# VH-VL binders against CheF taxis protein family member MJ1615, part 1

Every score and structure here is a prediction.

Target 1, 255 residues: CheF taxis protein family member MJ1615, of Methanocaldococcus jannaschii (q59010)
Amino acid sequence: MIDKSSEIARFSGKGILITPKTLEKPLLKWEKLEIILYKDKIVFEFVDKTIEVGVEDIEDVGAELPKKVIDIAKSTLEDITYHSSIIIKSKEFGNVMVGFAPETSIYGKAPIDNFLRKLFYILLNKKEVKILYNAGENSENTKWENGFLTFIKKRIKDGLVTKIEYRLVVEILDNEDSKIYDIFSNIKDVEIEEKDVDGEIEPVLKILQVKDGKDIISYLYTKDKKVRLFILRYMVILLDYKYIGILRYLQETVE
Structure headers, positions and changes below count from the first letter of each chain, unless a header shows other numbers; antibody chains aren't numbered by Kabat.
F, E and O stand for the ipSAE by ESMFold2-Fast, ESMFold2 and OpenDDE, each averaged over both directions (binder to target, target to binder). V2 = 0.75 x the mean of E and O + 0.25 x the DockQ between their complexes.
[cut] stands for letters that were removed.
Atom coordinates printed by the task and the answers are left out, and those that the model quotes come from them; centres of patches stay.

## First folded at step 9 (VH-VL; from g8 with heavy chain S31G, light chain D91E)

Design j4
Fold by ESMFold2, look of step 11:
Structure j4 (fold): chain C 255 residues (1-255), chain A 123 residues (1-123), chain B 106 residues (1-106)
Amino acid sequence: as target 1 above (255 residues)
Amino acid sequence: QVQLVQSGAEVKKPGESLKVSCKASGYTFTGYYMHWVRQAPGQGLEWMGIINPSGGKTYYAQKFQGRVTMTRDTSTSTVYMELSSLRSEDTAVYYCARGYIEDTYGLYYFDYWGQGTLVTVSS
Amino acid sequence: SYVLTQPSSVSVAPGQTATISCGGHNIGTKSVHWYQQRPGQSPVLVIYEDSERPSGIPERFSGSNSGNTATLTISGTQAMDEADYYCQVWESYTYVFGGGTKLTVL
């Protein structure tokens, strides 16, 4: 049997625990933080406190930090340019936000993004979806296909170097063969709308792509609304789709 | 043609400081990190720190914190490494090495190295 | 402080395949890079990002990385491959080298 407690990723840096109660404290400050990701849980190790929750209790990734928290960082940290957050559900205290930033900004956002890639893999891989691929604006006669989210390996040449990327896609298993829909590339617009999904009216993602000069409109359904949120965060944070459709309301900025 | 040309060998006494230069050519100086790595005689490689030449930001290995200073001069495409309070165990070949600045994935390796500068610390 | 463990030496006959291991906790989740250092010379990058070969490095050099072990493989080993080999990763904002492996071609 696989040991579910095996460490998958680790982020080292500065962190801050944010609740309504901690925001009222006069000595709220950023401190050393280790974030350890396992297949089934995530652990936040502060100086004098450790918080552990199952991955199912992660509620959001990359939500905007309160202005007070950013202002504290600007006066106390070397540089707050690169930062992120994770919201977790605590049975005792409700939702708790953990803000975090790298120990140094010299490496840019890569330390955060590398950790978040592993986190989004855990949150999104193998999650069940339904899709209307290339259905156009008139989707009434189109049948939903059942599939799941998965990641595929891509080799990207950037100047003289080769990068290895793992890209989110939708996979449909049709008997032994699979069909891959790469709906998270070349995105021109993203909206949420309600559609009939196998007899029930549900919120779905409407994704407009432009491929070879041709518009492709697809609809993606996720039963779990957290999975839908994580897809949106993935698109903004790791795919850098910040200026299109509903994603423009999820952007993070540093003042 | 990328070249990293370092200053010549030095002999130092304990308690002195060393300062090694690394002149870069054949590429955009401010577009790549510069690192310093040392190698004691018969020993392996030891990373000392990194500088981003475009802004001069640095990060040092904990072992050298407080003793090492890295600077650059963009007008001459030169990086400098200064190590203070020298001891015999600081006898080593000191290398500069170039690294890619990549802000999405981090390409954390050294693609070009200087010829090395032997610094001998003897009483 | 992250530790990379390499054997002190590896010996192979000419034309045989040499393998040089680099052990580290969860190293398969990290990007591993390899350097060749001939006597009296500066290190030279031979593999980056686990398995990618820089221009000018012969195809007989290859790399892999999974679990707790990364491996540099030299097929058809030649006398000119005799050198010290170092693995390297980035961990917690720092660059970490293995102790080095002396490859001898007899």
Scores: ipSAE 0.760, ipTM 0.895, lowest interface PAE 1.1, mean pLDDT 89
Fold by OpenDDE, look of step 11:
Structure j4 (fold): chain C 255 residues (1-255), chain A 123 residues (1-123), chain B 106 residues (1-106)
Amino acid sequence: as target 1 above (255 residues)
Amino acid sequence: QVQLVQSGAEVKKPGESLKVSCKASGYTFTGYYMHWVRQAPGQGLEWMGIINPSGGKTYYAQKFQGRVTMTRDTSTSTVYMELSSLRSEDTAVYYCARGYIEDTYGLYYFDYWGQGTLVTVSS
Amino acid sequence: SYVLTQPSSVSVAPGQTATISCGGHNIGTKSVHWYQQRPGQSPVLVIYEDSERPSGIPERFSGSNSGNTATLTISGTQAMDEADYYCQVWESYTYVFGGGTKLTVL
């Protein structure tokens, strides 16, 4: 169990604080940034300021940086080839976007991805969901199952070493038996559809997978819209799934 | 089998430059980072810098910035480390060490090492 | 700069368990790697990511990491295990080594 006060992850690099007001300032620049993740909060340490917010105040992850911010980087010859963002609701600053990039691009996205993996763990782990697994055309009797998101450890041998990968899955608990649905692997398509969930029409994720040469369709529902957003962000950022449907959704959400 | 074979021992004078080579074999050369680590006699390991798989990016320890240059030649599967303005304190065994593959997740360790190259700097 | 602290030396009798510590601020949040260096030889990776063993490393080698201390444990220590051991982490785009520990098998 991770102590709430214990540091979980740290990102070191450069960053930029983006608010409507700061975007109007001509002197906006990328500066040294440390992002520290805890179980219950996230801290952004800039050179001259520190922003601390609860995990619950994280509004988005991986949103596109404004063009102006990109242009500033270009004008100052700041290498932000690899970058990401976190949108937070700050008591002091309101809704703000923090853009961040590695100190050097030598590792590509690895520093970002490594940090974001831990962030998504904090954001998604143990979140309650409902799932219709393998709800194909012939699954007329498939019922929503209650479960939660969890991360499982996968070991992959790579020569001398074993690589460890954490994968997001849905775990169903029934009568002390656990069932795991791997619905975030071998994805062919992802869409958002409206479905009846416990008597209410709700937007759900439709996930098309290919397993053993067969198409499998599953539906995933979460009551929390932010959780749904984070799932999609996770898929796009860490699983590199760039489906048109989800990209449109994400674009609309940011607007 | 992964092998890293380094160039032979060298004797240098203060103010001169050293250039050590590391030839890699037994794996996809362009898939892995390469590092240089040195060890002064009777001392511990000291990281000098890293070069990415393509050779287009390097990052050096602050202590060696301005004096060290790392390069790699994909055609010969060889990595080079040059250190200029040598001092007596630069006397050490220099190691090349393989890092993680670029498309993997944050593997910041060294899984294979060269045999080392002793460089002695003396007046 | 981030610093890793190791004892200069550890002695163990054959067959006994050797423990080598590596101290660092919040090191438990980092991935710690361990290298063995026998006299006159190159370093060899013996533990990576706190507790993982590379292929070919005996099971008697194990690692743990929590709080401010990482630990390399060698059970049933053998004469061949006599070597210098170094812990290593990545911090702020730098690879940091401990000062090394000389393990003597008596």
Scores: ipSAE 0.631, ipTM 0.848, lowest interface PAE 1.0, mean pLDDT 91

## First folded at step 13 (VH-VL)

Design q4 (from p8 with heavy chain Y100L)
Fold by OpenDDE, fold request of step 14:
Structure q4 (fold): chain C 255 residues (1-255), chain A 123 residues (1-123), chain B 106 residues (1-106)
Amino acid sequence: as target 1 above (255 residues)
Amino acid sequence: QVQLVQSGAEVKKPGESLKVSCKASGYTFTGYYMHWVRQAPGQGLEWMGIINPSGGKTYYAQKFQGRVTMTRDTSTSTVYMELSSLRSEDTAVYYCARGLREDTYGLYYFDYWGQGTLVTVSS
Amino acid sequence: SYVLTQPSSVSVAPGQTATISCGGHNIGTKSVHWYQQRPGQSPVLVIYEDSERPSGIPERFSGSNSGNTATLTISGTQAMDEADYYCQVWESYTYVFGGGTKLTVL
């Protein structure tokens, strides 16, 4: 059991607090920022203020920054070549976006990705889902399987060292043998479709994969709309599927 | 096999500059970060800075800001480190050390090291 | 600045287990790497990412990291293991080394 009080991850760099009010302020600037992730909360430490919210109050991850914020960075010669954002519901500030960027671009987006991997772990790990795996076109007789999202370790040898990668998968709950569906690799298309889930029509993710030259269609249902969003964000940010299917229009959908 | 071969030992006077080279072989040179780490006699290891695979970006430890310059020559697979305004305290063995191709998943370590270059700064 | 604390020296008899600690605030949340440096030689990576061994490093080398302490363990210590050992982390875009531990094999 991870102690709720224990730090899980930290991002160090620069950031900007974005609200309708702050966008109107002439003094809006990128400033030093520490983002600290815990099991139950996330903390944003700016130079003169600290924002703390529960993980449940995270509304979005990886949304595009407003143009004005980008322009501010340019005008102040702040290097934000690599950046991301977290949208939170704060008791003090309401709905706010925190933009953040590494202190230096020397490592590219790696510092961001490293932090976000931990964040997505907190947001997605062990979330309950239903899945229709390889349902094809005639899914009328296919039953939903109950499972949960989990991250598995993959080892990749690279010379002297072995790199460890974590991959999101669906694990099925009710089988004597643990069954894992890898539905987040070799993705060709992602859509949202309405399907009957236990007698109710619900929006589900339709994921088209190409495996061994064959198309495989799977449907993924989550009760929580935010979990669905985070899955999509995960696909865009960490799996780099930003140009396929609905992922291309994810920003417009969120706005 | 990966090899990092550095230039030979140097003796310098205070106020002068040193320039150490590190020739890489046995791997795709343009795919990896390179670092410089120094070690004063009888002391520990001290990180100086990093240069990205293309050589277009560098980041230096605060202690060496303004005095250190790292460069890369892709045609010769060589990395250079120049340190100016030398002091007696700069007497050390200087190492080039290979970083990783991608600094993802917390991969911030050095897998290969050069043989080191002793630079002595004395009046 | 982030500081890593190592004991200055550790002594072990041949065949016994050597343990070298590396202390740091919340170091368990970081990836710790270890380097071996024999006299007059360059450092060699012996453990990366807390507990992973590079190819060619003997299995007697192991690492762990939790809380405020990372540990390098050398089982069945041999004379050739006599060296300085350094722990290292990444913090605030800087590579931080411990002060080093001299391991003596008695």
Scores: ipSAE 0.645, ipTM 0.846, lowest interface PAE 1.0, mean pLDDT 92
Fold by ESMFold2, fold request of step 14:
Structure q4 (fold): chain C 255 residues (1-255), chain A 123 residues (1-123), chain B 106 residues (1-106)
Amino acid sequence: as target 1 above (255 residues)
Amino acid sequence: QVQLVQSGAEVKKPGESLKVSCKASGYTFTGYYMHWVRQAPGQGLEWMGIINPSGGKTYYAQKFQGRVTMTRDTSTSTVYMELSSLRSEDTAVYYCARGLREDTYGLYYFDYWGQGTLVTVSS
Amino acid sequence: SYVLTQPSSVSVAPGQTATISCGGHNIGTKSVHWYQQRPGQSPVLVIYEDSERPSGIPERFSGSNSGNTATLTISGTQAMDEADYYCQVWESYTYVFGGGTKLTVL
């Protein structure tokens, strides 16, 4: 059933399948879960069932868990101090939320975040975008540049520790030279705004950065609204942008 | 300079327990994980478990669950490992080893090791 | 339950390149770390995160990790490199070591 030789990432831990039907069950419990990520699909292996969907059927990542699900963990003494969720579209059940948590909290968020880095790579890498970089509030005299989302490798040395990070950027494809816009760093505000994108009014991300004491206002268009949602989730979950602009409404947990 | 200094060698009988100490110096004790790893004579390395000295939370390898207990004393910067119901198969050198603690990245390796403590279990 | 497989021994002539393999299912998706243990001594970290060297490890030590195999490479092998070498990963909240490889420098 599962081709482990093509596996990109795996999360082992605890999970809970959340549908309107399962929320009614008196014996709803957190149970052993394996989540296996492939290039084109994701598989959720519970104790008694396996759910497989294409990556195109992932609808959300990191949506807040229902309170009943949190309370079930307390009543069964399951440690879910760190947890996350994935919402999928299933042919059998419609939209389904899978809550998941590591087997132990001793490692912090790292087990979740390491898995989600691989997932966001699949969801965002090479997605086409249009960008107005550093266009300011009065952007009508600037032209949209065609580009795509990509991840660049950064080596970060801090004392004795070297970290290798992959960070999301926009790469421009409209000329023979490659150009990189690091639009996802130093963010002070994020909003959604309607703008004219090549003759049509479309929702776009308005991103305010502050670099060297200067405001940089950029606009990012994605044709697919799910890609826009995944960009916002990536900012909240992996870049830890909290309580700025619209990101305040996308928190994984209420603190 | 980081140093991990362990208690001396012990001889035990089957059914007894062992308790090895590991005193840390040269770094912020509560800022790093501590692990226990053992090595039977002529054999490879075997991970036993981890303790977070900040708060004392632990996680043990399944093989040792129910027999191993790891504790720490932050006032002396010391970690302890106790293994109960000893068998001859528990004869080994027991090492403490330091691991990096990062909240969002898994840095799952051991950068400094204690000198090892030989525990011999025989009648 | 996750298993790392290493050859029992590797022999090389001084000055030649030694390679030590570490096999594991999908090991290329994991971070691999390597330790050197000289007789009667504690292990010492020589490679971490697949290919990084701790301070003080000679640059002739290198590492790679792809598919189902990670490899420790020692170029210009010297007599002092004669030791046991262990690979290690983290899998499902546990730390897993390979069985070890004895490197002999003839």
Scores: ipSAE 0.667, ipTM 0.856, lowest interface PAE 1.6, mean pLDDT 89
Fold by ESMFold2, fold request of step 14:
Structure q4 (fold): chain C 255 residues (1-255), chain A 123 residues (1-123), chain B 106 residues (1-106)
Amino acid sequence: as target 1 above (255 residues)
Amino acid sequence: QVQLVQSGAEVKKPGESLKVSCKASGYTFTGYYMHWVRQAPGQGLEWMGIINPSGGKTYYAQKFQGRVTMTRDTSTSTVYMELSSLRSEDTAVYYCARGLREDTYGLYYFDYWGQGTLVTVSS
Amino acid sequence: SYVLTQPSSVSVAPGQTATISCGGHNIGTKSVHWYQQRPGQSPVLVIYEDSERPSGIPERFSGSNSGNTATLTISGTQAMDEADYYCQVWESYTYVFGGGTKLTVL
């Protein structure tokens, strides 16, 4: 057990504070940034200011940077080949985007991904969901099961080296025995679809997997739309599932 | 079998430059990153920098910025490290060390080391 | 710049358990790697990712990492284990080594 003030993760690199007001300024530039993640809060330390918000005030992760911000990096020869963003609700500034990039691209996306794995753990772990697992197009199994998101640790042998991976799964609560649905692996396609959930028509994730040569269709519901957003961002950013349905949904309904 | 073979010992004077080579064999040269680490007599290990052999991109420890240059020759599977404006404090054993593809795995350790090259800087 | 602190020396009797510490601020959130350097030889990786052993490293070598301290443990210590031991992390694009610990087997 860690306390609420214990640092969970840190990203060091370059950052840029983006609001409609700052985008109008001619001297907007990328500067040194530390991002520090705690259990209940996230802190952005720029050169001459610090912004702290609760994790509940994180609104998005990985939204595209404005073109002007990318152009500023090019004009100042800042290497942002790999970059990401976090959108927060700040009491001082309203909604704010923080763009960030590693100090050097020699390590690829790894510095960003290492930090974001810890962030998505905080944002997704223990979040409540409902699932129709392997229900098919006909929805022959129509009963929604109550569960929650969790992460399982896997040891994967790669040659003489063991890799440690953490994988998002769904764990079921509403029976005597818990069970785990590994719905975020072997994915062939993902779509957002409206479906009846306990009498209400709601957007759900339709996930097509291929297991043992068979198609498996499952539906995942989250009551909190931010949890749905973070699941989609997790899939795009860390699992590299860039299906047109996910990307279109993010551009048209969220971004 | 992975092998990293470095050039022989050197004796230098203050103000000169050193250049150490590290020839790799037994693996795909461009499939792994290469590092340089030095060890002064009776002292610990000190990281100097990293090179990606496939594109030649480098990143240097701040202490050596402006004095160190790392290059490679893919046709001979060899990495070079040059340190300029030498001082007596630069007397050390210089090691090349192989890292994994850090951009792919995010694993930041050295799995194989060269035999070391002693460079002595004295007036 | 991030600092790792190791004791300069540790002495153990043959067959006893040796414990080598590596201190650092929030080191428990980082991946710690350990190297053995026998006299006159190059370093050799003995533990990576806190607790994993490379192929060929005896089972008596183990590692742990939590809070502000990572630990290399050598059980059943043998005369051949007499060497310098270094911990290492990656922090802010820098590979940082501890100062090294000389293990003496009396």
Scores: ipSAE 0.577, ipTM 0.813, lowest interface PAE 2.1, mean pLDDT 88

